# Designs tried in a protein design chat: VHH binders against Inositol oxygenase (Miox). Part 14

Target 1, 258 residues: Inositol oxygenase (Miox), of Mus musculus (Mouse) (q9qxn5)
Amino acid sequence: FRNYTSGPLLDRVFTTYKLMHTHQTVDFVSRKRIQYGSFSYKKMTIMEAVGMLDDLVDESDPDVDFPNSFHAFQTAEGIRKAHPDKDWFHLVGLLHDLGKIMALWGEPQWAVVGDTFPVGCRPQASVVFCDSTFQDNPDLQDPRYSTELGMYQPHCGLENVLMSWGHDEYLYQMMKFNKFSLPSEAFYMIRFHSFYPWHTGGDYRQLCSQQDLDMLPWVQEFNKFDLYTKCPDLPDVESLRPYYQGLIDKYCPGTLSW
Short names: E, the ipSAE of ESMFold2; O, the ipSAE of OpenDDE; V2, 0.75 times the mean of E and O plus 0.25 times the DockQ between their complexes.

## First folded at step 5 (VHH; framework vhh_gocatamig_d2)

Design t2 (from s29 with S53E; at its last look DockQ between E and O 0.56; V2 from the best seeds 0.00; counts 0 for: pae E 2.6 > 2)
Fold by ESMFold2, look of step 5:
Structure t2 (fold): chain B 258 residues (1-258), chain A 118 residues (1-118)
Amino acid sequence: as target 1 above (258 residues)
Amino acid sequence: EVQLVESGGGLVQPGGSLTLSCAASGFTFSSNALAWYRQAPGKKRELVAGITEGGSTVYMDSVKGRFTISRDNAKNSVYLQMNSLRAEDTAVYYCAAKLYDSWDTEYWGQGTLVTVSS
């Protein structure tokens, strides 16, 4: 389980998850889907978005206190070394956290970062701090949402599950809106990469379709590379930029709507 | 088939009012969120207002206090009451829905034209 008991930033992490688990409800997620559905906040390229993340530190991470822009290149280069034949997968590494830009638009980090979970049903045991952070969530007093399946049918498929709102779903929808020419595996990995209770904890299988089971190994493979490091050996971003600009030109060119 | 049919558009003077309606069919209306978007000539489509299945609302800043979104689950309809209209509100207005059982698919109506001019 990802229940953090120590780390240099534990108070910040717990506070982020307490707020997330208190305020992420079916109604909240529905409002955010509406609010962000038109992608009219900004026009910028992928590299401009990566640069904006220089100022963002993920408050849900107990062990790392450095900007997310470095993480994007670190993840991408790890994938390139292991999967040199899949250039789209290298790009997934660069892209996967770009939805965190919402924090720079005034969204609180508990609505942007951190592990995701389904709203509309009872949280399962592997959700971070599950036993101490949901007591004030009003959905748990609603019989429509407080059972194991809640508002969902068995095996309905994760595409039909309302995940807590954050950078995973925002970026997935942004990529669809801008018609990125990536494989379906790329969209799926980005959409669910923060769903640790499922891909790492083994929970929520009762909501999964066969497609989700077929895709799980892709999400688990991506997760191996989606690690922050405390290591001072940073990649030379400027030397890497031409390669990744080439991938951007191939799959998601130009000025995009955010 | 999911259908969204807008009505109520027309020509109105500045300061006037219109009510837009959207009749929905082909899905469970009461369980889904609905929204109004608009598109002015030569501009991108933008959110105007939305309403969740639970009745909570979202508005773009320029219409807050002037526009009101509402829903009637018995009639499978969503409405946009537009007051104190301005020339800048001139656009084609679209009804949209996001469905839980097809949540990553968005459905759109054909639009209704609102023109605000003297």
Scores: ipSAE 0.373, ipTM 0.735, lowest interface PAE 2.6, mean pLDDT 88
Fold by OpenDDE, look of step 5:
Structure t2 (fold): chain B 258 residues (1-258), chain A 118 residues (1-118)
Amino acid sequence: as target 1 above (258 residues)
Amino acid sequence: EVQLVESGGGLVQPGGSLTLSCAASGFTFSSNALAWYRQAPGKKRELVAGITEGGSTVYMDSVKGRFTISRDNAKNSVYLQMNSLRAEDTAVYYCAAKLYDSWDTEYWGQGTLVTVSS
């Protein structure tokens, strides 16, 4: 659920997005790629990372009032129930928000959480708060980045597009760096599950390759569980740990580089 | 072939200054980000400073205010000015290029040793 309709919570969310849409630029994303590209911040297991989620507050999320680790398990269990034959997909549910740990390392919320969008081109209409939050973005004053395609070629593929920096892109790159043995679908889900303008808004098709379009249904499928598994009925995490540890051991074992 | 060649390392006293240089070739220098890393004995390699193709910079916290990364596109070179050096800055310093077309690809120089000792 995504409710941006009222109250102090809305103000917090709006402020976060205003900062995001102001400061997420080509240069900013490039700096973050440099900063995090060596994955030298921490050595830890997936389960240790999951444990760290409970120390996080997501200022862009108006719906949750429980530890983030529970959301991870809820999402995973939802997927497990609907797709029992795809254990890698269960793991994607557990992993998808782990990139938020950057906030514990001092990254501001607007550089960690929230919807993602391509930088280096004009933001499209389905970007949340698009009409009221991009006025101060310096890239929009740059002729290289202020057109629909910006610095991109038509249908260049999302793999060649600079996404706004956040937990999605960080975790995607982390997974690649650590050579997770997950299928391509998992990588798309992780990288683009917060790219709502694309998978829900129907925008940015001009940047998409056929591969992107082929993967779009998977991202949409994942989104069903990400949005709708957030419920007061919290899972028995301790009872679930052995199962998911088994998946971790299968697809992304051991101490990883973060 | 991508090549990065560091120079400028040496022995310096605490509080001293040193400038490292890196000459790059084999790729479009002006279109790519560059960085300096260091590795001390028994420690992991860590980012010291980075500079984007647009000229924006990033620094590790312990070197902020003391180190300055810069680039000269005409010379295909990146520099690291190090001031107020400390013993803990002792390490092999590496120049690196992160190409936009391949995030997972890193190019490294051979490194240059910086020793800060009284």
Scores: ipSAE 0.341, ipTM 0.722, lowest interface PAE 2.0, mean pLDDT 91
ESMFold2 (binder alone), look of step 5: mean pLDDT 81; pTM 0.813

Design t3 (from s29 with L34M; at its last look DockQ between E and O 0.76; V2 from the best seeds 0.67)
Fold by ESMFold2, look of step 5:
Structure t3 (fold): chain B 258 residues (1-258), chain A 118 residues (1-118)
Amino acid sequence: as target 1 above (258 residues)
Amino acid sequence: EVQLVESGGGLVQPGGSLTLSCAASGFTFSSNAMAWYRQAPGKKRELVAGITSGGSTVYMDSVKGRFTISRDNAKNSVYLQMNSLRAEDTAVYYCAAKLYDSWDTEYWGQGTLVTVSS
């Protein structure tokens, strides 16, 4: 349950999106794409990265203020109960937020967390706080980027769209760099799970290919577990660790490049 | 066909300078990002510097303040000015194009050797 109208963290959430919608531009995203493309910040295992999530709080989330590592296990266990035959999907739940570690490397929250949107074209109505947060974004005054399609061709495919920079794309690219042996659905879900304007709001379909339409149900299924497990029913992480270490050993073993 | 042709490598003394050039063709140069990578013997290829279509730059920590990347959109060229060179800068330097419309694909030049030795 997302609540952007009220809650004890609302001022923080709005400020994060105001900064995001001001500073996420084609130029900014391109720069981050270059900066993080060689994965040379740290060598560590998946479980070390999961432990690091306890050192941050997601300033874009109005609903809960719990350690992110607990959310990772909650999401994974929700998926495990609903899809017991898809062990890779359980692991997607554990992994999906690991890109948030960029905040511990000095990235501002607005470049790490929150709903994503395409840069290089006009923001659509379901982008959160759309009507009050984009007035200072210089791309909207640029004729190359101010139309519905902006810099893009119709139905070019989301893999060819510059999404606002954050944990989704960072983690997707890290998984490719480290050659995770997960199925393509896993990579896709992680890459686009924060693209709420698309998978929940129904916007940006003019940019989608048939592949994106075929993958949308997977992202929507994942979202059920991501969104609803933010309620305060905390898992027994230590009892779960051996199972998930087994999945890590299967799909993404050892010390990885971050 | 995308083509990237590096030049300007060579032998230089520690503390010296070189300018690398990369001529690009086969894509819309002015709309896309360019980067320099390097690979020393026995090492993985690593980012040195990048420049966006809008002119924003990225540098690896060890070259920040010593190297400068620039681009000339009229000549479809990207440059790397390398100052205060050190022995650890010895590597083959590669020009790369990171196209906005093909994030999953990078294009590479053949490389130009830079040797820093006394």
Scores: ipSAE 0.526, ipTM 0.824, lowest interface PAE 1.8, mean pLDDT 88
Fold by OpenDDE, look of step 5:
Structure t3 (fold): chain B 258 residues (1-258), chain A 118 residues (1-118)
Amino acid sequence: as target 1 above (258 residues)
Amino acid sequence: EVQLVESGGGLVQPGGSLTLSCAASGFTFSSNAMAWYRQAPGKKRELVAGITSGGSTVYMDSVKGRFTISRDNAKNSVYLQMNSLRAEDTAVYYCAAKLYDSWDTEYWGQGTLVTVSS
């Protein structure tokens, strides 16, 4: 479900990643954290945010041509079927891509969508297009950021690592800021579901704490639904809204700061 | 202990200029990001401007082109040059430090009052 080797959208995808891997630096990520850290761009409910997803085009996704809100519900329903006892996990499915709304506020695609990776250290081999997209990244010319560990200490924990800026990190920070009452597993899933070099590639283990390793299976479990629930059979969103609104009310109610 | 001390606030007429300064101590200044926030009466605290350790800047929309944030690492100081001041710029301005090792933690100064009035 992730074809980066062929297809009509390959050029678009590659261009997006080239820009991402060129411009995602320690400095850039820092600037974005400052910019968005106050969450003063918009006040809205989760359901309003879900509605906004349909106005978005994800240029890093070679497989999906339907509204993003449908993917959110598809993912959530997939999780609901497989894990009926974990309603918070259902909500994670609905929420996971909401950070993409930054694109509607004028952020470029390479700063919103796509796979994520640690900045401040050398990109590892499992990063998509790693061999052809990082040559113009200024951080790789900086001895502080160009080694395997870069600016980090061994096994410092991913919580202490600067991830490339995107919808994952934004939403994670948003959830913290608004004090979502979700479990820690949910926060890991949201923050790292696009960190494919880690949860699928097996890289960046030198940065991981024991906590990260303990949480890795959850991120991997989520990934099953994120990838494999995308299908032409679209859910009846209107029939599902009451259920998910109930979850929203339980874990992240009301008007939130975005 | 992290300390941030603001200065430079005062009364200024609309269209006037003012420069705020913040002296920082208790952390490696050159390796961390700094920011200015403001809080007007009855309003929430908002980001005015930020500057990364690398020198990149960010501004709120209403101050773009009028305000400039800068830093002097040798003096462990961050500045906010405010030009073309407006009545709506009236607020207590706060210096903040954002540390890379604890990005979720913000350190604040006591603030300095800026009043723009004719």
Scores: ipSAE 0.745, ipTM 0.894, lowest interface PAE 0.6, mean pLDDT 93
ESMFold2 (binder alone), look of step 5: mean pLDDT 82; pTM 0.822

## First folded at step 6 (VHH; framework vhh_gocatamig_d2)

Design u1 (from t1 with L34M; at its last look DockQ between E and O 0.71; V2 from the best seeds 0.71)
Fold by OpenDDE, look of step 6:
Structure u1 (fold): chain B 258 residues (1-258), chain A 118 residues (1-118)
Amino acid sequence: as target 1 above (258 residues)
Amino acid sequence: EVQLVESGGGLVQPGGSLTLSCAASGFTFSSNAMAWYRQAPGKKRELVAGITSGGSTVYMDSVKGRFTISRDNAKNSVYLQMNSLRAEDTAVYYCAAKLYDSWDTDYWGQGTLVTVSS
C-alpha cells in the first residue's frame, strides 16, 4: 500500500498533494485553528459522524476508492483482532479518520486528508512528492520558515509544532475539547497517525522530545492497521455497530461538539 | 505571564457602533494570533473573529460585513470594530491569544460587556 509511483489514482493523489504543499502555511494553519477551535459547526454523536463518512472518498489515498466509513471499521476490527485486551485501541481505529468530516462542510480535501507535515520549517525529504510540490509554497521564501528548524527550537516537542492542518489535528483538538476519556496514547495516535515523514520516514527528529520518542512505537503500531486493513471485502457494519457503540458510550458518550 | 485586558464595552442602541480593544502582554504579540469571542447569557462561548500573525481574518457568519478585527503590533493590541449592532450581539466579549509556542492552550481576558438595547 501507499503506492505513489503508479496506479490509476496517481494523478488525483498528486494533484491533492500539490495543492496541500502549496497552500499549507503557518498562516493557513493558524487561521484554521481559529476557525475550528470553538467546535461550533455541529453537534452529533460519534456514530452519526461515522455515518457521515459514507459520503466521503479520500482523494489522497492511492490504494482505495471506497467510502472512508468502511475503512474506519476495517481498521478498528484489525486492531481488535490483534489487541483484544485494549478496547480503547479498537475505538481509536474507528475514530482516527472522523476529522475528515470537514471535507463535507466545504473544506477542500488538500486541507483535510493526506500525510501531514510540520509547517514553519523546511519540508524534509521523506515528505511525499517533496521534490515536486513545494515550489509555490510562500513560506519557503520566508527566512523564518525555510530552515531546518524554522520557527522552532531544537527538541521542542511535537506538541509545540504546527502541523499541517487536516483531520488529524482537528480530531485531536475535538477530542480534547469534548474531554474524551481515552489514554494519552490514543490522543497521540490520532494526532500523528498521518505524520508519515516522522513515524515511517525517520525525519523531523530534531523537533522531537523524549515524550515523542516514547510514543513513537504506538503510532507505528497503529499505522500497521491503518495501512494493511484496507481491502475490497468490506465489513458488515451493521453487525459491528453494537460493539463499537458500547466503546463510544464508555469513552466518548453522547452528543459531542464538532 | 500572559495578560489580556479588554476595554470599550458598554450600552449601545441597535444600529450603533462600538470598538473593543484588547491590550496584550507577556508574549511576543506580533508573532501570534488573536481572537475575539463572546458569550451571551445561557449560551456557550463562540468565536466572533480571529486574526493571524500574518493578518488573515476569520469571522462568524452573523457578524460578517458588520464587524472588523484588526491589530496594532506596535501597541500590542487587537481591536474589534462593531457596526450595525443588533440585540443578539449582546454578550460578554473576550479577547483571546492563540500562541504558537503554546499550541494547546488559549489565553483569555476577563471580558467586557456589550449590551445592545433600545
Scores: ipSAE 0.753, ipTM 0.898, lowest interface PAE 0.6, mean pLDDT 94
Fold by ESMFold2, look of step 6:
Structure u1 (fold): chain B 258 residues (1-258), chain A 118 residues (1-118)
Amino acid sequence: as target 1 above (258 residues)
Amino acid sequence: EVQLVESGGGLVQPGGSLTLSCAASGFTFSSNAMAWYRQAPGKKRELVAGITSGGSTVYMDSVKGRFTISRDNAKNSVYLQMNSLRAEDTAVYYCAAKLYDSWDTDYWGQGTLVTVSS
């Protein structure tokens, strides 16, 4: 999984990351956080949002080429089998990619999908295609943003870091806005699950606080299911719906603001 | 300590214009984003307009073409020019600072009242 060296999807994947690494700047991310911070685009339930992902194939994914709605249930069911006693964690699997609905609202996929990285500081080596995709990013010519720490203080905490804009941060903020009654681990996993340079690559530790160190094992545990449930076997959504609707009713009921 | 002081609110007739100002201190103004929010009685606080440190702008749909956000980095000030005002624009308007290295911390002014009355 995560084959960035060969395969039939690589041209699309590379193009997505080249655009992302060119255009994701402090200016871009701050504009998007302002734009999407009021959650006034649509009113819908969680299951309605999951259904919208039937129309989305993630162009940054090098491994698979099928609608993202199946991935939500695959991830959720993988977690349910391994952690049957943590019903909130099953729901994290269902929810984690719902921020990708922005691509259906006209956002380009490079601003929605893919691995995230901090803006406002120098990209570190484990960022995918790091050596070949950042040449045209204007932030690298800005002395405020081009050093290892850039605009950040050492160990400031990832909650204080401006991550590249995409489905992770959108969904995290949406969950906060709608006051989901999930544990803090759930919010954290959603927010940073695409931050592969950190949770898998070991980079960016200079920005982390103790809270981030304590949460890293949760993000890594989630990543096992996000990564290893990507398969062509399609889940039987209708048979699963009652269980997941029960979890939605418990943690994030009703019509939500998106 | 971040301080934001709004001014320029008042009573104006429909179709009129008003300019809000916000003076900022306690942070590096030119390196951070600023925004205007508003809150009408009985309603949630909502974004009106935002401006990045680089000058890129965001507007809510109902004010596009009528309102303009701008900033003056030499004066540490952000402005909201409001034209073609409508009764629905009546609200307390709040200046907000969005610090790029601590975005989840909200910094607000005390607000300035705008009343649009026929």
Scores: ipSAE 0.654, ipTM 0.863, lowest interface PAE 1.3, mean pLDDT 91
ESMFold2 (binder alone), look of step 6: mean pLDDT 83; pTM 0.829

Design u2 (from t1 with W103Y; at its last look DockQ between E and O 0.87; V2 from the best seeds 0.00; counts 0 for: unsure alone 64.97 < 65)
Fold by ESMFold2, look of step 6:
Structure u2 (fold): chain B 258 residues (1-258), chain A 118 residues (1-118)
Amino acid sequence: as target 1 above (258 residues)
Amino acid sequence: EVQLVESGGGLVQPGGSLTLSCAASGFTFSSNALAWYRQAPGKKRELVAGITSGGSTVYMDSVKGRFTISRDNAKNSVYLQMNSLRAEDTAVYYCAAKLYDSYDTDYWGQGTLVTVSS
């Protein structure tokens, strides 16, 4: 389980998850999907968005206190070394956290960063701080949302589950809206990479379809690089920029709608 | 079959008011979100306002304070009250449903034309 017990930033991490687990409800997520579903806030390139992450430190991360833009290149380079012939997968590493730009647009970090979970059903045991953070969530008093399946049918497929709102779903929908030419595995990995209770904790299998089971190894492979690049060793970003600009030009060129 | 039928469009003077209605069928209305979009000639379709099953609302900046979205679950209907109308509000207005089990695809009505002119 991802129950953090030490680290220099533990109080910040716990507070973020307490707020997340209190305020992420079916109603909240539904409102955010409406609010962010038109992609009319800003027009900018991928590299401009990466540059905006220079100003962001992820308050849900207990291990480091440095800008998230370096994490994007760390993850991408880790994938590149292990999978040199899958250039689209290198780009997934660069892209995966770009939805965090919502925090720079005034969204509280508990609505942007951190592990995701399904709203509309009972939280399962591997959700971070599950035993101590859901007391004030009003959905647990609603019989539509407080059972194991809640509002969902068995094995409905994770694409039909209302996940807590954050950077995963925002970026997935942005990529669809802008018609990125990446393979379906890339879209899936980005959409669910923060769903640790499922891909790492083994929970929520009752919501999964066969398609989710087939995709799970991809999400688990991506997770290895997300975890192994959470260290203070920062890459030489300027020397890497031309390579990644080439991938951007191939898969998601130009000015995009955000 | 999901059906959304808009009504209430028409010609109105600048500064005037108009109420759009959308009657919905083919899904559990009270459990799902509804929205109004609009498309002006030569422009992209844009969100105007949305309302969740719980009654929370979202508005685009240019209509805040002038437009109000509401829903009546007993009538399976969603409404858009448009006040202080401007020429820039001229568009075809579309009702949309955002179903909890179809997150990647919205359902659309056929639209109703609103024209703001002298």
Scores: ipSAE 0.580, ipTM 0.839, lowest interface PAE 1.5, mean pLDDT 89
Fold by OpenDDE, look of step 6:
Structure u2 (fold): chain B 258 residues (1-258), chain A 118 residues (1-118)
Amino acid sequence: as target 1 above (258 residues)
Amino acid sequence: EVQLVESGGGLVQPGGSLTLSCAASGFTFSSNALAWYRQAPGKKRELVAGITSGGSTVYMDSVKGRFTISRDNAKNSVYLQMNSLRAEDTAVYYCAAKLYDSYDTDYWGQGTLVTVSS
């Protein structure tokens, strides 16, 4: 999985990343943080949000071309099978892509989906399409943002780093705002599961705190399921709903602010 | 310590204008985003307008064309020019700082009351 060198979806994927790497700037991320920080777009339950993803295909995904809602259940069930003792982790599987609903509200997919990376510093080599997609990013012409550390201090911690805007950061903030009763590992996985340059590429260690390093194994564990649960055989969602509704009721019940 | 102090609120007739000011301290003002929020009686706090360190702005739909957010980095101040005020604009207006080095924490002022009434 994650084939970025060939395949029928490559052109679409590349186009999405080109736009992302062009327009994701410190200013853009700051603006989106303001825009979405009040969580006043919609009131709905988690299951309603999952349902909304029936209408969304992730254009940055080179591996699959079906609605993202199925991927949510696939991921959750994979985790459930491997970690039966951690029901919160099952729920993380279901939740992890729910931030993609922003695309349904009119945000372009390059501002919602795909791998994430720190803005405000030079993109590192393991960023997908790094050599081909950042030429038009205005931040790279700014001396404040064009060095390895950019605007950041060494080992400042990822919590203090502006990540490219997308479903990861949005959902993380949403979960905090709505006071999900999930463990810190869940929040970390949600926030950084798309940060492949870090958890897979081994880059951006100069920004990491000890906490980041301690949490890294969790993000890597989650990533196994995010990648390898993708299958053309779609789960029977209706049969699974009662179980996951129970988890929702336990950890993030009721009508939530989005 | 981060401090935000609002001023400029008051009573105004419908169709009138007010300018709110917020004086900020305790952080690098020029590097961070600022915003105005408001909370009407019985309602939740909502974003009115925001401005990034780069000068990009965001507005709620109901104030577009009527309100303007601006900043003066030399004075560590953010402003909200409110024109064509309506009764529904009545609220306590809050200044907020969204700091990049405290990403998940917003800082708030004490607020200033704006009352639009005939």
Scores: ipSAE 0.734, ipTM 0.892, lowest interface PAE 0.6, mean pLDDT 93
ESMFold2 (binder alone), look of step 6: mean pLDDT 80; pTM 0.812

